# VH-VL binders against q86i44, part 8

Target 1, 197 residues: q86i44
Amino acid sequence: MSGQNILKCKKCQLEITNKIITNHNSDTFHEQCFVCKLCSTPISDPYFTDKETGDFYCAKCEVIRNDQSKPLRESLGFCSLCYKYFRQNEDILTIDLERYHIGCLKCTICKKGINNEKYYREKMTSKLSNYCCEDCFEKVDKCNGCNSMTLGQTLLAMGKNYHANCFKCFKCSEIIKPNSPYSINKQTNTPSCQKCN

## First folded at step 1 (VH-VL)

Design u10 (framework fv_lumrotatug)
Fold by ESMFold2-Fast, scan of step 1:
Structure u10 (fold): chain C 197 residues (1-197), chain A 124 residues (1-124), chain B 107 residues (1-107)
Amino acid sequence: as target 1 above (197 residues)
Amino acid sequence: QVQLQESGPGLVKPSETLSLTCTVSGFSLSSYYIHWLRQPPGKGLEWIGVIWSSGSTDYNPSLKSRVTISKDTSKSQVSLKLSSVTAADTAVYYCARGPSYEITVTRGSYFDYWGQGTLVTVSS
Amino acid sequence: EIVMTQSPPTLSLSPGERVTLSCRASQSVSSYLVWYQQKPGQAPRLLISDASNRATSIPARFSGSGSGTDYTLTISSLQPEDFAVYYCQQYSNYPLTFGQGTKVEIK
């Protein structure tokens, strides 16, 4: 019945009923259709278009996709540290839901990239960890509570190093917080919190 | 589904080399670690060693001088060789799967899938 | 190496009873501890990882607890199929080490 100004997405040719994205040529797109094919981020200038597929690539991903040395593992995305794609037969580390090339992790002690499968991790928080290569691991002081490395700040208690969350009451296993009082059983050389003394 | 199967001679003479193969299916050796373990009859479990996705190996210090673990990823096989065997090496030998390479941890591993085990008797 | 000690060596029980098995490490393993069940002639079966995380398909009657050096496996109501040897293993450090096992046998 009435005339309507129907905008169609240039990429998918379907009607645009929500947010409209326009490019420098005044072409219109769905928000989800004007994105980089590899990283899925919204397109901004400069960008590149594959003439065979019509797919868009941001400047960063255009450089990455033109590296023909090895096939991309597109389902795995790219490294969270170097922002390069994972290639066929590359070993990948997944830490806290993020993916890394082995060599992109840096040893806290020697500052070199970790280029093997074996690395040592000190958990600081759910979002922060320190990393150490195999060669440096044997040289680092260990936490007396968990027998793992101490790359970050530690508690010095009873003449020994502990991670903050590893200095625990021997009787109740509750964490003894820094500057909290505790007692030492001299027969067993173990700490006890005030509640258990 | 995930399966591991040990195979090899069930009888080895003292001073010779024990050789076993673990054949895996349902997963790739490029994505998982394989460990070897053993259990003498009526006794507890002992960890022998691991082969990482890269092909690097780590061994129990008690066995390091006698043990070699290797793999052929294209054949989905991991091999264990233990040299200079004695009666003390009589045990059921297991291969077992460790965590995915993508979730490698600094600590060691527990085992979610085990082979059925193969008894190796060292006797003349 | 970290030495794992299980107690008691043997428990003689009847079906329906509550079972408590202990595992002690020579130093803290920070809950990097796993429990396995082994029946005669079979490979070990994963029960509990990370001290308290029950593995897929393991019945709710199995539970794990503990921290630091002291860990416990509990079976709330022993079933006939639960008569087996139970092993704890630490994976805090290499070499990986196991307890000597606790045998749960029928009375």
Scores: ipSAE 0.000, ipTM 0.430, lowest interface PAE 13.7, mean pLDDT 78

Design z01 (framework fv_pozelimab)
Fold by ESMFold2-Fast, scan of step 1:
Structure z01 (fold): chain C 197 residues (1-197), chain A 122 residues (1-122), chain B 107 residues (1-107)
Amino acid sequence: as target 1 above (197 residues)
Amino acid sequence: QVQLQESGPGLVKPSETLSLTCTVSGGSISSYYWTWIRQPPGKGLEWIGYIYYSGSTNYNPSLKSRATISVDTSKNQFSLKLSSVTAADTAVYYCARESYTIEVKGSYFDYWGQGTLVTVSS
Amino acid sequence: AIQMTQSPSSLSASVGDRVTITCRASQGIRNDLGWYQQKPGKAPKLLIYAASSLQSGVPSRFAGRGSGTDFTLTISSLQPEDFATYYCLQDYNYPLTFGQGTKVEIK
């Protein structure tokens, strides 16, 4: 890439000279242009586009903007999973500054609702997490690199589970990529990448 | 498949406490909202309240001062107590499961008990 | 509490007829509306949730439409097993409230 192609923001049509955000359609945006019109948070799937204005709305705010009764009710906000308003006198579960109906956030292992402040999560990306309850936490496999639980996809290496970014060379601490060759020191049970051997 | 079955006395005297139990089979009550709904003879449906297995409850304001819903996860049951009953509390009482998932952005009652008639009479 | 008003309270129809039942909310409820069918002596049965989503196993002749305050349930070709009372239910706010019901009777 020698800069022969100038990328323009789909939203504002101006050149992108810094961080590029790409959506599922391979459209490119300035980071500040790919945000929800109502809450100003970065957009992720699913999202909605107003065909007349070109403005973006996250799933949560699309529900809000279509709510004809919003001015007539006292809102406590909405559930981060189902995007329905909280009802007056409804118990609300708050986890990591996000709010949920009691029945909406479920343990990945036992499928019971998360019903107390003691929960455990596997952070999948910067925006996503899998959750498990306290009873299941002791029973789930842990990542051998970070010692945090594994609920989603893992890398199986040396008979143990790792998050993709947690399987590292013992000597240089660089991530050992999937299907890349590595060596095992059988005395210390530690991996080394090809370049450190 | 999930099945719900109401049980309790069919006759309650005025001023006493109405007590009903719903037994859930074919599934655990450790998820979903578990709900009581009633229907006076010849009239429409009235939502009473729900319980989540953690003990969290919500009640119809018209009944809140008299209604208590509880859950027993070891027996897979939840129960309704309605105190100080009058003839106006005569109704068929249903228990139901209120389902709400991330894929379905609506709550709905997908399983119902057959209903039990409670008559309030001296 | 949100008041749900159904119209008509009753109607008479023949097998094969197109039947339309309306439900009106006293305030906007988005698409947080369900339709339930109740036959004499039986518990109500879910037909439609989220205003327009057909429950698995429910015949395609049932259709729901609407958003905000005005909703309809349509039965495109009435069958003998469809003679029942139909209720709308808003699940937008607690307390949950049902309409008064629409009785569909044989003509």
Scores: ipSAE 0.005, ipTM 0.513, lowest interface PAE 10.7, mean pLDDT 80

Design z02 (framework fv_pozelimab)
Fold by ESMFold2-Fast, scan of step 1:
Structure z02 (fold): chain C 197 residues (1-197), chain A 124 residues (1-124), chain B 107 residues (1-107)
Amino acid sequence: as target 1 above (197 residues)
Amino acid sequence: QVQLQESGPGLVKPSETLSLTCTVSGGSISSYYWTWIRQPPGKGLEWIGYIYYSGSTNYNPSLKSRATISVDTSKNQFSLKLSSVTAADTAVYYCATEYRVTISGSTYYYMDVWGQGTLVTVSS
Amino acid sequence: AIQMTQSPSSLSASVGDRVTITCRASQGIRNDLGWYQQKPGKAPKLLIYAASSLQSGVPSRFAGRGSGTDFTLTISSLQPEDFATYYCLQDYNYPLTFGQGTKVEIK
């Protein structure tokens, strides 16, 4: 079972007995082993793995270790959406400390480029986020479970929109999956799964 | 858009050094990792190695003792030298971009732009 | 080095056929696999990266599947321009290694 089996750190090959970090490939690491080799900070996306050594590098340190001349544009790293390095003499859009090519950040609703300081973000179930401009934000539906934007795929339940993971049984808190039967408590107007009915 | 063009002699004598250059246009040489790949007539593809604009290199261990890849940022070019050639080195040689993308914490490498290839024959 | 083995080495097919090509890695490579198409006398062209991600501009009839050691490329309805040699490539570890290729020939 999960948490009962012997887990080994992919980087050091020793048993993990305390805090566990799992990446998107389901590889497991000691917390102290999932850090940037050059700056020793905990790894977060985007990051790079040296295919020969298995060492991890954050975006900033990947540019540093490969670029001794440190030209201004290349030393800025790469676009957080397309993951291509910035070219010489290219204008860069900076939002929430992340850098983007001017054309890369687009409104999910109207498809126009987001070139001003005001934008709105929906954090998806994956690591990727959906974005919309201020004009479209006023028109976007909200999830009835988490009260956040609904730019991606949603469930329509009880006449309201929900993110897939936000429509839950009131009694057991389990996710009520699409096309699964559920009951409504008439007094509280809350859903319950078939098991809790 | 990035374009790549190989150039160099089409004939090399056994024991000599094979020398090829790849010219990059439509983009900065500092924006990608650059790779050499070869294909003997009627055979499959073999990755030779890469270079990054900073001078960082990696080579196929089967060729490491003979292969040298270098970059000239002033000419927007990168080059391959392969020493002590034999008939087994007869191949079409391609230069290509090695693009790196990180998706959800995993980094993927792929060759999205290729040169047309240049045939190098090793014979006396 | 990670050895990549493709099967079959060649196949004959007709326009409209469903074609499946298999690639097997000698060790686990997660989903670090790409598929490339090469037409006679031309350079290879990237079709798929990360095992299943279709490169921009590549027709949707091409689909990649698999993880770990076993991977497939499927062409749902073969077109005349699809007669070519197909290569898988692992990018899990250096040196990068290609399969030996699968030639898709006209029947």
Scores: ipSAE 0.000, ipTM 0.442, lowest interface PAE 20.0, mean pLDDT 79

Design z03 (framework fv_pozelimab)
Fold by ESMFold2-Fast, scan of step 1:
Structure z03 (fold): chain C 197 residues (1-197), chain A 124 residues (1-124), chain B 107 residues (1-107)
Amino acid sequence: as target 1 above (197 residues)
Amino acid sequence: QVQLQESGPGLVKPSETLSLTCTVSGGSISSYYWTWIRQPPGKGLEWIGYIYYSGSTNYNPSLKSRATISVDTSKNQFSLKLSSVTAADTAVYYCARDQGITIFGVVTPYFDYWGQGTLVTVSS
Amino acid sequence: AIQMTQSPSSLSASVGDRVTITCRASQGIRNDLGWYQQKPGKAPKLLIYAASSLQSGVPSRFAGRGSGTDFTLTISSLQPEDFATYYCLQDYNYPLTFGQGTKVEIK
């Protein structure tokens, strides 16, 4: 009785019927709407969004836009989230070789800054991660396979949430893909893939 | 699987610098915080400080002016230097694995692996 | 700094007894509390993290409870290998602070 959810482009607010592009905030875009404003190249991590226009800029073009600060700050590097140069003597947060201004690394849910506090990370890809403060971690749905937070896309299987790579055959440990048949072992309440039945 | 081993002099003179190294085996030093904890004979445990494998540090305020922790990822080691030592610094010094981030975003427990400890006596 | 107060400082018990150790924080620390066991001449061993989560390989007779400021470690049926000193640790804020320890000794 209820209709399917319609995905809308965050930039243009129109329906997405073709290829869907998602960013680190799980926002969805048309392929043609997720491009750098200056060089027209498809956006890839890292990138910047102009707050007034909603336009995207790749890391190279963002540096060009902000070139006025480059001669003064280039030796200190720039923040991996906001793409602004570090100032002399400011505190820098370093996570997995990426550098951030204190307060730029924010909880995806409550938007509070993370500053050497206990935090939780959901790794989406080698370059993208969701971050969560401890208060929000307690409230968020967990993956039944890894017991970590689920802010990205999940599978609902056996009445429980799983990351796509966490729903595995109990016997062979291979990932059970979406729409692939599987069986439930009633003695252990565990899934097994078709070839392990 | 993960093992930690402290090494360094067991006797240090007052006013000198105490230097200890922790060697990590059976696992990568990367993606984890690493910590030093001490215990004076017959007393309780005191947290000294941590280092993240990338070099970020934090220290107990009571020791911050004297303590320095460093990491050498190529040797899978991290080290503690404590300057201007006195008899009050006599303790068993432990290294331990602190928090880490798994590929699924789970923060591991504090101090799930410890070294065996090394006694450092401050005496003339 | 957050002060952690354990009680009692020591207790005497017999094999098979139920032992309860209390840890109290000077301010709210949510469930950011761990319990550690230390035998003479050895390094401490993690028993419980996040106030109530049992570390892999630790016997089920150990149980942690509590939230906020008041925490309890219970050993439901004391075994000979359980005679040790137990420490609580708050990991809510830096500096990390341990309780002063509770010595469980044979009666």
Scores: ipSAE 0.000, ipTM 0.428, lowest interface PAE 18.4, mean pLDDT 79

Design z04 (framework fv_pozelimab)
Fold by ESMFold2-Fast, scan of step 1:
Structure z04 (fold): chain C 197 residues (1-197), chain A 119 residues (1-119), chain B 107 residues (1-107)
Amino acid sequence: as target 1 above (197 residues)
Amino acid sequence: QVQLQESGPGLVKPSETLSLTCTVSGGSISSYYWTWIRQPPGKGLEWIGYIYYSGSTNYNPSLKSRATISVDTSKNQFSLKLSSVTAADTAVYYCAKDYWSGSYAFDIWGQGTLVTVSS
Amino acid sequence: AIQMTQSPSSLSASVGDRVTITCRASQGIRNDLGWYQQKPGKAPKLLIYAASSLQSGVPSRFAGRGSGTDFTLTISSLQPEDFATYYCLQDYNYPLTFGQGTKVEIK
């Protein structure tokens, strides 16, 4: 009872009429069908699929699922980045209450592992952080709006780098989003959004 | 694509220091843990220790007082020094790559180099 | 250190036979066990990691089982190129320790 021009969820094979979720393979899903079976969190890469059931597991829960024969409390836990268990008696890196294998947390600039407590962090709006080592810290550009470092994706406006949330209208202080029109006051070299200009 | 090659003298006199180098090609030395393993003639394998490019090391307690592993990131090499050698240190010495997370064992090995300790 | 005991130390088999090698840890190591094949004059080759996961490029006739303290490597139909010495390795705790090896010889 379905036509050829109807998008179907790959997991349940039923029509998608509302919000469509697309994975890296261009498969389409209902929002409620593209979640981790164990923790119910929306799936993001990397993820794993059980071939018998079609259920999805996030990287963290796949590690837990594979270690079902041993109590999780007996291990030193697992790395917050790669989601593999620590070997007993290995050195681990602890940053902001998260634990990592030495070498798993990498400087975004030089790609070398961060293996000491001297590091610098750029906080992202998605609760994701970018990190850099001490050697790279002085080489990175600063955001022209907040004067903090820029390690990840930036917005280039008026010949300067900004975090997306730092490029604001001079008159109303609202964020000027990427590809939104704005005007420049040539005397003050300040931006104003379309509404305020 | 990662390949490993051991080099160093094949003969060392008793009481001297054994020195070997492993050259890493096809990948960055800063990406993995690197290990030394040895095998006396006709016997089994013995893990010596590892190094990560930052200088983090771990050694087999049986060899810790004599073994030093170091890394030279500019040459993409890591090295083993074993001091005060005796005939019991005669072995084929291998370098090997540990899997990225440290949770899996050695997927790439050098061909091995025989070191004989003899006067 | 965790002691790894392999059994048998050697065995004789014919092409087509099913061969089973065992490895026992002196304490629980979860599934942190690998199996390696070594042919005369060559470096060891990884066959199986995490007790049961087959390394890429390794024939499907090799299978690993077990968890905790007791582990097995099975070769379901022995081929001429499989005559070699096999080693288990625990990678649960430092120092890493190998079993003594099992030599698979032509009958």
Scores: ipSAE 0.017, ipTM 0.517, lowest interface PAE 6.9, mean pLDDT 80

Design z05 (framework fv_pozelimab)
Fold by ESMFold2-Fast, scan of step 1:
Structure z05 (fold): chain C 197 residues (1-197), chain A 126 residues (1-126), chain B 107 residues (1-107)
Amino acid sequence: as target 1 above (197 residues)
Amino acid sequence: QVQLQESGPGLVKPSETLSLTCTVSGGSISSYYWTWIRQPPGKGLEWIGYIYYSGSTNYNPSLKSRATISVDTSKNQFSLKLSSVTAADTAVYYCARGSEYTVTYDSSGRTYFDYWGQGTLVTVSS
Amino acid sequence: AIQMTQSPSSLSASVGDRVTITCRASQGIRNDLGWYQQKPGKAPKLLIYAASSLQSGVPSRFAGRGSGTDFTLTISSLQPEDFATYYCLQDYNYPLTFGQGTKVEIK
């Protein structure tokens, strides 16, 4: 006959009245039926089909679903820096109650992994810190304002290094920000902001 | 508020030493980079050098062998001596206050000149 | 030493004009650049430091832009008192070096 073709979705067996997706075998699907079961993204080559359930998996999710350690991995938690699960026989570095893979935490200066060895910390915010190993600790400059080590970016003022929040006006105690003018009192060796001069 | 005033002879003979003094009023000389800058007639500006409140000095390499800058905190003055002058040293000489600003990188400069003297013309001629 | 080259060496303009002066450094100086105005017979006056920071008391018609090697000073609406020579100064490294100057003349 010369009538309208009625195409059925191979997965749900219902008529396709909108956009048709066709695979390499000329099977037709609803757009919503030809998606990865784990990540819900549209399928593209290469993809895999579970023979028992008929569900589709993209290449990335096929690797994930076949990870034989998945149930144990999920019970062990994951690294706070890379967000990947810990393996059963993996050493875990614990700092301030947070857990990391060995090698994810690195010395800022020498770039070596910090592996349960002595380390030193420059605390920048409640969740952000710079770290260095013991060998590098004695080689780093210290902030002239707080007398703690400087591993990140510093202000250069009065011939010395300061953390950005440690260089303050002697008179008003406000932070003197980068690219801001200041003056120095020789007798007290203290800085003053432009407003206080 | 802060004022700088140059003083010294307006005429210096070739081979002699040019001596200028800058008097600072309205502010302490115990801070800042106290700086000398010159300008030959009809030409641009040339930085000579500074003295920092700590006593540290820095000079333009082209003038370092002849230039000496010193500070006298009791008189609130700083001075320039330039030896073995020639006609090429004829210029208006300015004293200026160098004020620092903070930076987050390694830089040997970081100063601007917020107050200047009026300038004094020094002619090198016999 | 770091060479500072200004362009143009001179320009003619009328009151109300938008004037742009360029300063180029022979190497990267980040934002360690100042602009100074000098009127005949007078000492230079600071307009801008750290490439874009307007000095207290300087009119807002003056604006500095740029970083690295290329910098500009713009006067958005030229006033009679703005006819002067303008100098850039790099304060990134010693010796401190000025550009050769740009003279802004009445047209």
Scores: ipSAE 0.000, ipTM 0.451, lowest interface PAE 15.6, mean pLDDT 79

Design z06 (framework fv_pozelimab)
Fold by ESMFold2-Fast, scan of step 1:
Structure z06 (fold): chain C 197 residues (1-197), chain A 122 residues (1-122), chain B 107 residues (1-107)
Amino acid sequence: as target 1 above (197 residues)
Amino acid sequence: QVQLQESGPGLVKPSETLSLTCTVSGGSISSYYWTWIRQPPGKGLEWIGYIYYSGSTNYNPSLKSRATISVDTSKNQFSLKLSSVTAADTAVYYCARDLGTTVTTRYYFDYWGQGTLVTVSS
Amino acid sequence: AIQMTQSPSSLSASVGDRVTITCRASQGIRNDLGWYQQKPGKAPKLLIYAASSLQSGVPSRFAGRGSGTDFTLTISSLQPEDFATYYCLQDYNYPLTFGQGTKVEIK
């Protein structure tokens, strides 16, 4: 045959050029990627996978991570996103004084966990933000209304992207809601709500 | 407009902890990454680590066990502590601002302090 | 860690000369490369980011090219203030790593 088969790690999606670890489903991993998230030991059966993060847990640590009655890192509290307690010897990501499990913050564009690397934030509400990893930052479009990043759900209106709260009537500045009728002034290329047209 | 100024002891004894502070003036420390870089006399540049104004850090693995970077947004300062120093830690230490928040650039150091020489000697 | 190798380690040039410095990464780094200029006794100064983007205030005689593993910095007509040591920096992955530097000296 001609050419090389390039094996990629299922967890990190990067090429495997050294030792390959294969699970019972024939998925391939870097040795460092097929370890228990809590205790860092190599995975062996039986093990458990967090379906949202892709992280693996050995049988012992799965019991520990599910114990909500007695937090293991009481002084650090709990994750602001998933509301589970931090575990001993677990790295914690701190953003604006709020604490998160590293695997709980996901890039909106590529859906991978953000791990103590440069990240970019789009504030949506006082309690919710979208995050973008550095590799995806160059792909971020700007909101035409506020000129800030658009990582979450956006409106496509007049051929341009807007945050839901940034698509406003030019005359009255009220938000034009999704699926609400509006008029376009063809000469100025500005939107107007029904009340102002 | 933005200026950075390193401060700390010029001489540190072997096995002690080196402590340096970078003071930012002419702009806010908020919303940026801040970095430490060092240069041994007559040698090249070595990246030490960074801190985001919210407290998130990353370090060069060669220094991770000894280096700690912290930020004090109320004083517009960030600091480096390097423990268990040896003669190999003798270098000019620079602090710099990282403009990694721009769309087209991941990391670039646009403003630097003038550097402070730290000599490790008995 | 990603190793950055510059060539040459030093060169001698005259005012008006075209100078080319190369930087090679041990693995692909896309366009995540910057160039810095350092004059004796001074802090480094950013010249180029994202491999080819000229920093505001930097003279147009400086130009960067390249992607992946091979990069160049060119000074089209060397001026007296350009005699310095030049460093490349990869910002693709941690740890951030600099090349060893290229010293541009008066011939």
Scores: ipSAE 0.000, ipTM 0.419, lowest interface PAE 19.5, mean pLDDT 78

Design z07 (framework fv_pozelimab)
Fold by ESMFold2-Fast, scan of step 1:
Structure z07 (fold): chain C 197 residues (1-197), chain A 122 residues (1-122), chain B 107 residues (1-107)
Amino acid sequence: as target 1 above (197 residues)
Amino acid sequence: QVQLQESGPGLVKPSETLSLTCTVSGGSISSYYWTWIRQPPGKGLEWIGYIYYSGSTNYNPSLKSRATISVDTSKNQFSLKLSSVTAADTAVYYCARELYDFWSGYSPFDYWGQGTLVTVSS
Amino acid sequence: AIQMTQSPSSLSASVGDRVTITCRASQGIRNYLGWYQQKPGKAPKLLIYAASSLQSGVPSRFAGRGSGTDFTLTISSLQPEDFATYYCLQHNSYPYTFGQGTKVEIK
């Protein structure tokens, strides 16, 4: 008769005539088809699915699969920015002996990936360097204390941009911290901390 | 209460094979990695290798040509064989459990045996 | 192989002192670093995993910090049972490598 709902196993595509196993996605399986590929035990949460084969692996056997690929994973290395291992067949960007996922190195200004184009680096003041693409270079501000480019967060003082460590008292040369009081010499247009006024 | 206990001869002759067994009690050998670590007298720790309860192994490259780790899940034991020993292999040998967390990738050694001294001497 | 260098190699301290031990990796290891305590004649004991996570049963006076290449273990108020040798271990890359150890001795 027409209009019948036929219950088929997601794994083997054959009709389920007796016991039905249902996963969290409401997919149905024969009991013998919803088992770990490696150890043949019935699947229970948490479990993992191989995207290429559709095979299931219990938590313990997924650890084995991952461990078997560790030598390859180790030889491929990991991204210096996100600290995740490279996948097989993944494109890798190498800058100054450091390796990055293509998507990890982005222009600080426009947030687009820096792939194989001319780039500009902000002076290294931290463990991670800031970069900008050539299109954004003409728009980059310069630090008025050191005259080097600024790509990250800056201190705005006296209408000018400074790296945090570059805004200093003219008289004593000590760093004027954010929210600390300072005075401006109107003749020279230079800052002085309260102690030096 | 998980306990690990090393056993094997305390004296091995140069050029022979060193054989040690670690017996696991108070818990199952299944679902964990099991590792061998050694410590020469007065020196630091050196990782030898591991075995997963299913038989998968990995070795320190410096010892790979001589080291073999095996597991016997029916006896709740795993073993180390180190061939062609020399005086440089004199050390306290430890077995330990490696708790590998797949989601995070962390692999601490959470339980250790008491260690067994193996002296390589004629 | 990744070389793990500890500093200092030994130190003398008194009960109640704050003790800091450092560990440096020759290349980035993320936070895949553990700290182990070894008392004379005994097996090593896990104190800290994942660079900063305290192992169950370990007193809260032990704290780990760091990521990448630079790591520290701090004992905020040294107790008599804390005189031991401390080792860092990286498990980011094979072979797993230990630091040379830091011996904490009674002053």
Scores: ipSAE 0.000, ipTM 0.420, lowest interface PAE 20.0, mean pLDDT 79

